# VH-VL binders against q960a1r229to459: the designs that were tried, part 29

Target 1, 231 residues: q960a1r229to459
Amino acid sequence: LKGDRIELLLPKNIDQFKKFKKDRTVISSGLITRFVSTRNPKEFSQKWISTKYVKEFNEITVNKDSVVVGAALNIQKMADTLTSSLSINIGKEIDSFIQKFSSPQIANFATWTGAIISGAKSSLSVSDLLILFNVLDAKLTLLNNSGELTQVAIEEFAEKKLFATHTIVNAIFSRSLTGFLFCLKLGETSEQDSTNFNFAALVGNQVSRIFVGLGGQPKRLTSLEVHIDAL
Key: E = the ipSAE of ESMFold2; O = the ipSAE of OpenDDE; V2 = 0.75 times the mean of E and O plus 0.25 times the DockQ between their complexes.

## First folded at step 11 (VH-VL; framework fv_solitomab_arm2)

Design r1 (at its last look DockQ between E and O 0.77; V2 from the best seeds 0.62)
Fold by ESMFold2, look of step 11:
Structure r1 (fold): chain C 231 residues (1-231), chain A 119 residues (1-119), chain B 106 residues (1-106)
Amino acid sequence: as target 1 above (231 residues)
Amino acid sequence: DVQLVQSGAEVKKPGASVKVSCKASGYTFTDYYMHWVRQAPGQGLEWIGYINPNRDYTDYADSVQGRFTITTDKSTSTAYMELSSLRSEDTATYYCARWGYNEYSFDYWGQGTTVTVSS
Amino acid sequence: DIVLTQSPATLSLSPGERATLSCRASQSVSYMNWYQQKPGKAPKRWIYDASNRATGVPARFSGSGSGTDYSLTINSLEAEDAATYYCQQYSTYPRTFGGGTKVEIK
């Protein structure tokens, strides 16, 4: 007659993950390591499923027109991948911008998905990773509870609160983006303070994308984009 | 002009460690990621891992995790790889290689450092 | 891991002949690079993104292919082309190389 305990599944591929996900709380690979190591498993009862060992969530694929980064990757690995896979004027700015908002200890451990979900949930905070995803027009591949995969723009993920009903499988970034990326973070040091304001702009011969962060979801400056594109 | 100059050949016993240096010149060291690739005698090339020198972030091929350590000394523009618990199958030439932007390939290579592990 | 299988292992041809080096991937890749390596020397970037010649690579070299099948062609072989050529994919981690094709001049 034992009381309840944590039941944790460690699926190794997406087919296993789909099979067992239905009634379980999904935890990130970085979070699961820290969460499990600091808690007594017998103190609470829940059914959990981890993304940590799912092969597809740890994969990186560079295609001709896109780069796909799995959901279980840490922030720094994702950033390094984008820096290496996009044009120099975009990639170098990504590399520089990450340095301004995340310490190595956090970026090397925390998953990008955890940071994106945290940013998407908040109506108050200014998320540097979320604005970066917006300016790069990131798409997310999502898995619903029925095991079906869909793709959505990062804006839709946050607006429709899809983090509540879906699991992120990967992010997709276009490699056809050209021009120059400019990112700005104000009111704090890169590693020690919260962001009060951020700004990201991709300007070039493609449709410009310009965003500001003042709290909550980044705001797209569509009228400014039209003006800049007309010059 | 970009140059990557590696340290000299090493002969080691099994169980020892080796540290290979790769001194970069002709560019800003921290602007580029440095990779390491090895080649066993008469064999092909095997990617080991890389370092982002701005963040000291490293990542390694699954087959070599736990024994390789890639580091940098930014003051001397030098990357290092260290391989511990040497085995005879670690006998190889070890290359540093710089990742080239826009061409998405290794654009400059060091001359190689031969590490021989023999009993 | 993506396995790259190069064939033939050795290609011995006379000057002026056309050499074709094959690289087959175990799954579809979008990008294939080629490196030239002479004995005792480091590899050199030779072809990137399947078909683009690196700086200083003679026009007799061409690269082609997509999906799982890629090739490097030398349309009129010269003595200086004797080397081992490695294909390399960067579409997935880990980055992997083929086993090489050694080109010899008879």
Scores: ipSAE 0.663, ipTM 0.853, lowest interface PAE 1.6, mean pLDDT 85
Fold by OpenDDE, look of step 11:
Structure r1 (fold): chain C 231 residues (1-231), chain A 119 residues (1-119), chain B 106 residues (1-106)
Amino acid sequence: as target 1 above (231 residues)
Amino acid sequence: DVQLVQSGAEVKKPGASVKVSCKASGYTFTDYYMHWVRQAPGQGLEWIGYINPNRDYTDYADSVQGRFTITTDKSTSTAYMELSSLRSEDTATYYCARWGYNEYSFDYWGQGTTVTVSS
Amino acid sequence: DIVLTQSPATLSLSPGERATLSCRASQSVSYMNWYQQKPGKAPKRWIYDASNRATGVPARFSGSGSGTDYSLTINSLEAEDAATYYCQQYSTYPRTFGGGTKVEIK
């Protein structure tokens, strides 16, 4: 799609995506309308590339040891995949946590990638998905400008601000996690993105994982993990 | 014992709608995904879609996307599938099937509901 | 979509013989299930996760396989084993079934 205000390419696979990515800003499916209607004035022209139709960005793969979720999938689909593919003690908590997500509309139309990036960019926002990814020790498959794929921990992605130079292709979740997941969120309302505090703890795993979000990046509570693991 | 009991056979004309029910018992209804699978006469099995009763989240096969709607009534532990804009190729026996947690398979099936679409 | 090809389409054998049913996937899958269906009846879970017998399934049934190749074996067929057997994958969406193998007992 090409217009006076915006040029948008819609690659069908990752190879095409790599070719088209040059000098273009990557957008997720849920952001297309926003850029066209609100962030792209008539005098402003942008070149975009969408992940919406890229095969590799829209795939779900359930392996024996991992679940892979494509970057173009919406939050609901991502959550559902995790709920159905991880252990019941973890999956059910994810389901419950997402059920309390700020807005069903956002969950249905926004990609989880967009939410992760938004959370990672912000020093103030409390991101429910970001803390979930951290507690689950999620890995991101990233595509760099040279066309190479690398895997990094979600913490590294945020810490190194890799969103500035890399494109998320998918997220990888371990299916070997054991124990119980506990998630908590507190906000002003349940209808808007008003989360001011969130907490996530994976207990009963080989190594406990505990995170708290009070703004910006979730902080890992290592001392508490050590205490719990010693019990 | 887990049981899935479906509504009776339906005969419809092309373009019409039909709603099939699947009443679940013997387990916590909201703890399991409910899927729908159909089988045309003399043919194999085709996955149609599913619902997570907790969040009412649904997903559908491309072949039925936009025409079929899966819903639940938690108070009666019943799953529904509404088939709209019926076509002759929709003639099939429709099954509800519970997805077994941690076993990743359809562990219980309804008895099936035959839907016949004919002019 | 992952295509599952079952072979043979029909298998006619005598009681006591060994039956081997094949299911091949168009790409590697991690989970494969088998269902038994008798005429006019709903499918029944028979084998799950490649090699686990469902409750009530006789020991003469066994499943095996990995990657793209899976099989269901019936050691010493009995008359009651006459049915159509379907394989089903859960590695990616949509979930898909094989075309089925009809087992007939002579």
Scores: ipSAE 0.484, ipTM 0.813, lowest interface PAE 1.6, mean pLDDT 90
ESMFold2 (binder alone), look of step 11: mean pLDDT 92; pTM 0.932

Design r2 (at its last look DockQ between E and O 0.75; V2 from the best seeds 0.64)
Fold by ESMFold2, look of step 11:
Structure r2 (fold): chain C 231 residues (1-231), chain A 119 residues (1-119), chain B 106 residues (1-106)
Amino acid sequence: as target 1 above (231 residues)
Amino acid sequence: DVQLVQSGAEVKKPGASVKVSCKASGYTFTDYYMHWVRQAPGQGLEWIGYINPSRDYTDYADSVQGRFTITTDKSTSTAYMELSSLRSEDTATYYCARWGYNEYSFDYWGQGTTVTVSS
Amino acid sequence: DIVLTQSPATLSLSPGERATLSCRASQSVSYMNWYQQKPGKAPKRWIYDASNRATGVPARFSGSGSGTDYSLTINSLEAEDAATYYCQQWSTYPRTFGGGTKVEIK
């Protein structure tokens, strides 16, 4: 019987990752078995490279004005980092919101990058993690095929479909955000069901940020922000 | 007032296990992350790891991964640290410490639990 | 891991003297905390975010520094200040501590 061969590289740092990345599909090691078993393997590249052990993709750095979370972190570790590094009124809501859309089983193993890419690819789905990144004004550091680093806003990443040509290295969140974060998801009857509508608002910041998810990219409600800021 | 009260000193043989408790009072237990730090005799402080009590999520320093297990009992507002396959170099005082929001520091510490590993 | 090097290891001074404790990080950090530990006792939060005194810390204590170089100063040493002081960074994981500076009163 004919078998397909898969080559998986496990680089330990970004220099090794850059050296071996060319023409390989970037994957999280935690998702490989499920991904392969649920899709026709003949439609995917036979050469893969993992971010799991890359030092720079697992780093967390808390600066005066920002917190940087590496691309290989699971959702729960990212959430805990933000909660510990941001003001309590923002951090506690992040922790609470993650619980509403991601079970511990998923959040402890799935990477935040997988969830962001899935949300960014969809023109119909409502992504809870993507709206959270939008309301927090997240930036992404991206690596292109030439080994160059670029930083873009989360909106640009999705709008320009940069997931197709770039690898996410980290996310950057401002620590200058103030006020209260409120996040809401509405879905079917199951707690972990798909989201039909979500909403995220950061109020009491210098400029409020308010987003709604109705399908595809979250929409910013600039008129409502101006109204709320005037109160 | 916030208090963290730890279990008493332990004397153990190499290869045994120890479980240290840290009972919290004076605040909502699940609202704050609990960390564990150890201090060998005459030495400095070493961060072991933490637990998010609302999610039971833990993470550990790479240097100590594999033998330490941090857990909680939310009904008693108690955090635990278990260390298996004890070695003489594990002789230390073990502290629980709460991570304070907005001040970004360990704002309350348990009194410490001395674990002595000897034949 | 970020290594924090504290110096001196021991500082023995008379009451009323000025004590300066150094903490050097192996790479730039944005946040440095300090803890006081008396013999047989748990550490206590002392200085957070480089320069802010925790509640109940006497005004004679001050912290300063940025980047890789941080210090804790005791302006006029008192007998109750005898303790070991540890610096701690939280800019990266794992959170790490310095080796401590033991302050003794002659």
Scores: ipSAE 0.671, ipTM 0.852, lowest interface PAE 1.5, mean pLDDT 85
Fold by OpenDDE, look of step 11:
Structure r2 (fold): chain C 231 residues (1-231), chain A 119 residues (1-119), chain B 106 residues (1-106)
Amino acid sequence: as target 1 above (231 residues)
Amino acid sequence: DVQLVQSGAEVKKPGASVKVSCKASGYTFTDYYMHWVRQAPGQGLEWIGYINPSRDYTDYADSVQGRFTITTDKSTSTAYMELSSLRSEDTATYYCARWGYNEYSFDYWGQGTTVTVSS
Amino acid sequence: DIVLTQSPATLSLSPGERATLSCRASQSVSYMNWYQQKPGKAPKRWIYDASNRATGVPARFSGSGSGTDYSLTINSLEAEDAATYYCQQWSTYPRTFGGGTKVEIK
């Protein structure tokens, strides 16, 4: 699609995506992203590339040891995939946690990638997905400008601000995690993004993972993990 | 014992709508996904879609997207599948099937509901 | 979509014989299930996750396989085993079924 205000390419696979990405801004398939692009003034022409129709960005793969979720999928679908593919003690908690997500509309129309990036960019926001990814020790597959794919921890992604230079292709979640997941969120309302505090703990795994979010990046509570693991 | 009991056979004309019910018992309804699978006469099985009753989240096969709607009534532990704009090719036996956690399979099936679409 | 090809389409054997049903996937899958269906009846889970027998399934049934190749074996056929057997995968969406193998007992 090409207009006076915007040029949007719609690659069908990752190879095409790599080719088209040059000198273009990547947009998620989320509704919110589309609205932002349409608000650009006529005098400002932007070149965009969408992940909406890229095969690799829209795939869900359930392996024996991992679940892979494409970057173009909405939050609801991502969450549902995790709920159905992880152990019941973890998956059901994810289901419950997402059920309390700020807005069903956002969950349906926004990509999880957009939410992760938004959370990673912010020094103030408390992101439910970001803490979930951290507690689950999620890995991101990233595409760099040279066309190479790398995998990084979600912590590294945020810390190094890789969203500025890399495109998320998918997220990888381990299916070998054991124990129980506990998630908590507190906010003003359940209708808006009003989360002021969130907490996530994976207990009963080989190594416990505990995170707290009070603003910005979730903080890992290593001392508590050590204590729990010693019990 | 887990049971899935479906509504009776339906005969409809093309363009009409039909709503099939699946009443679940013997387990916590909201703890399991409910899927729908259909089977045309003399043919194999085709996955249609599913619902997560806890969040009322649904997903459908591309072939039926926009025409099929899956819903639940938690108070009665019943899943519904509504087919709109019926076509002759929709003639099939429709099954509800529970997706079992950890075993990743359809562990319980309804008895099936035959939907016949004919002019 | 992952295409599951079952072979043979029909298998006619005598009681006591060994039956081997094949299910081949168009790409590697992680989970494969088998369902037994008798005429006029709903499918029943028979084998799940390639090799696990569902509750009530006789020991003469076994499943095996990995990657793209899976099989269901009936060691010694009995008359009650006459049915159509479907394989089903859950590695990617949509979930898909094989075309089925009809087992007939002579």
Scores: ipSAE 0.546, ipTM 0.829, lowest interface PAE 1.3, mean pLDDT 90
ESMFold2 (binder alone), look of step 11: mean pLDDT 92; pTM 0.936

Design r3 (at its last look DockQ between E and O 0.02; V2 from the best seeds 0.00; counts 0 for: pae O 12.8 > 2, placed apart)
Fold by ESMFold2, look of step 11:
Structure r3 (fold): chain C 231 residues (1-231), chain A 119 residues (1-119), chain B 106 residues (1-106)
Amino acid sequence: as target 1 above (231 residues)
Amino acid sequence: DVQLVQSGAEVKKPGASVKVSCKASGYTFTDYYMHWVRQAPGQGLEWIGYINPSRDYTDYADSVQGRFTITTDKSTSTAYMELSSLRSEDTATYYCARWAYNEYSFDYWGQGTTVTVSS
Amino acid sequence: DIVLTQSPATLSLSPGERATLSCRASQSVSYMNWYQQKPGKAPKRWIYDASNRATGVPARFSGSGSGTDYSLTINSLEAEDAATYYCQQYSTYPRTFGGGTKVEIK
């Protein structure tokens, strides 16, 4: 009767998730399959809660002014949603850029939240998804341990290390952005290789947004933005 | 100019499978997402799912379960939909439809493929 | 899922009359499209984003609405307008369609 035990809760909606989240490790759908294959120690006991079946974390809503993408969606589904829902000059570049930094195997199973959290935690790596979120001025809806929802800009999420104290519920992207998105990734010669440098610019918008990734968090080039907006 | 040409009608028995093709022309096939929609006789339209041809990524309506498979052949600019374990309830006309950027709607439709499932 | 309720189910009118087709969503949506389908034929895009006519759609067709209530109007009905018209919401997955309004010419 003695052996390894993992308690996994599969809530169906956000109210159930809030009720049972305390004292549990939040697991995305991709992570569940990864950890189940581990040979567990005799003393090991884990309490997990999954986002996979939570309705609100799997929702997509396209409004006139925004696109809302649930936290449990994989990278490819998020990319496809943005590509289909934003203007062609932005959406097509997103589609192209995703192809450069994520293989189909990773993009189809990894959640965008896992990638964002990994990028936000790192002081050394250059994250392609994080720079994309920055250039698009993404906002995150966060759930704290008391069940309250707040919204923050992607920059604030990373700067204040909110991944340590909050659960991401969704991302919100403005559909009022105009102009052209340009993204560049430099790394090894392979599309799956680590990025040494990336760059993202949204130009022709009312306020341009230009970012560079050199290690750690993307850096906004506000002086360049001012010059471009003046021209 | 843009055309979506589907394969011909199929008559199948329960338990069989069917594969419907949708050949695209007049545009770059991988630049646009392809969706599938079905219509039972005398009924309205039901969205099935889509494929991103550049990534071969698919997603489906929760209501249609795991019997549908959408694929592409990029060399022939053709999308496919396969439906397995056919039931009489699957009798319908199946359409492919292209998603239009900036217009957020299905701008071109295939002519439809009637699949009849009967004993 | 968002349910789209179209009314009336059938609308029989004489040529030259004004036809109004209603589409009501079970919750607020930001985008409503309309498709025309004639018997034995594929649907055709007719109105997109509530009020924009697709290429080739006669000016007698107009769309309007927001939130939960949308409509399609044919200002002066012609014989070629006999068809079933479906509304379709884009705001959420799955994409859903209304049950259709069949327009008949007396």
Scores: ipSAE 0.629, ipTM 0.836, lowest interface PAE 1.9, mean pLDDT 85
Fold by OpenDDE, look of step 11:
Structure r3 (fold): chain C 231 residues (1-231), chain A 119 residues (1-119), chain B 106 residues (1-106)
Amino acid sequence: as target 1 above (231 residues)
Amino acid sequence: DVQLVQSGAEVKKPGASVKVSCKASGYTFTDYYMHWVRQAPGQGLEWIGYINPSRDYTDYADSVQGRFTITTDKSTSTAYMELSSLRSEDTATYYCARWAYNEYSFDYWGQGTTVTVSS
Amino acid sequence: DIVLTQSPATLSLSPGERATLSCRASQSVSYMNWYQQKPGKAPKRWIYDASNRATGVPARFSGSGSGTDYSLTINSLEAEDAATYYCQQYSTYPRTFGGGTKVEIK
C-alpha cells in the first residue's frame, strides 16, 4: 500500500520480511498499533512494513514443553492458546484476565505484540499483557537488524529497550509451570481501555513469581515471593 | 451495611424468559464483581456466572452459556440476570453474591429468588 | 472443573461434641471457602481462605487444610450450628462448590 504519507509493505514470509525491512519501520498489526501511528507521526512520509501477513508470525505451535505464539496474532487468540495449553490453574486465569478488556475490539483486533511494545515503551501506562508475560516468564524470539534470530526474556526486552532495534517474531511460554496464577486489574470506566493497576502472582511453582503494575514496567515483588515460598 | 435484595419468586413455562434483579446497597456497586449462584431444590450450589459492573464484562458457566445474560444498571446499583429458553432443570433458587477480591470469597448474598419452571 | 467432595454427607452429633467436616478437591487448590446455610436461607460466608472466620462466626469454628484436603472443625457443637456447610474453591473458573455436609444436632 502506498499513499502520499504512508508506504506499507506486506511481506508474506519471514525471508521476504527480512528483505523488505530495510529502511522501513516495523509495525505490528491491529488497533493499538494504528492508534500509536496516528498520534505520533514523525515525518511527512513514512515507510512501514507489517507483520500481519508474514506466515511465521501467524503460527501457533504447541510443543510438549512450550507454547509458541506468533507475533501477528491478536490478543484473544494468544489468550485462547495459552488457556488451552497451560495447566488449568494457570490457563483459566489467563483467560479471565485477558477477557476483562473494556472492549472486544482490543482483544480481537489488536496484536499481543503491539500491546507488549506499547507497554514496554511507556513509563506511565500499565500493560496487562506485559505483566502477564513477566509472571509467566515468557521468552521472545527477536529478529535483529542483521537478520539473526535471538531469544530473550521479556524482562530483558523491556529493560534493554530491544523494541527499538528488534522485531518480535513470537513468544514462547513454558508448559512446565505449576501452581496457581492469580491476576487482578483495575481500570477506568467501561469506556476507558486503560488499566491503572494490575497484579499477577504465580504461586506454587518452583519459584513464585509476583509482579505489580502501577505504571511503566511491572515490578517484581521478590520479598513477597520469598515469603510465599517459605510457607 | 452491605445488602443485596433480590426480586420475588417467578413461575414460568418451559421456553419462556425471566429476569431476576439484585439491588445492591451499602457499598460502591462498581467496585465489586457480582456473581450468580443457583440451588436446585434439595441440591447443592452451582455457580452460574458473574459481571464486572465497572466494565460490564461477563462470564458464564458452560451449563448456561448462551441462555443466561447478566447485566447491570449502575444508576440503581442493580444487577440483573435474564434467563431465556427456560428448562425444567433451571428450577432453582437463584442468588446474587458479591465477590470480595482480597478475601477471595462471596462475602454477601442476596436472599435468593426462586424460579420455578413448570409446564 | 474442580470437583469438591465433602464428607460425611450428614453428621449427627450431640451438643458439646467435636465435629470435623472434610472437603477434598479433585486437584490441588489454594483457596477454599466454607459457607453455612440454614434451611430456607441464603448461604453465609463462614470460613474464607481456608482458615479465616468471617465476621460474627464463633471461635469454636476453625478451618484448615491445603492442597486437596481441607476441613472445617467445630470444637464444641451448639444447637445453632445445625446447618449445611458447603466448601467452595476459587483457584480456577468455574467456581465450584462441594455437595455439602449437613450437621444435625441430637
Scores: ipSAE 0.000, ipTM 0.505, lowest interface PAE 12.8, mean pLDDT 88
ESMFold2 (binder alone), look of step 11: mean pLDDT 92; pTM 0.940

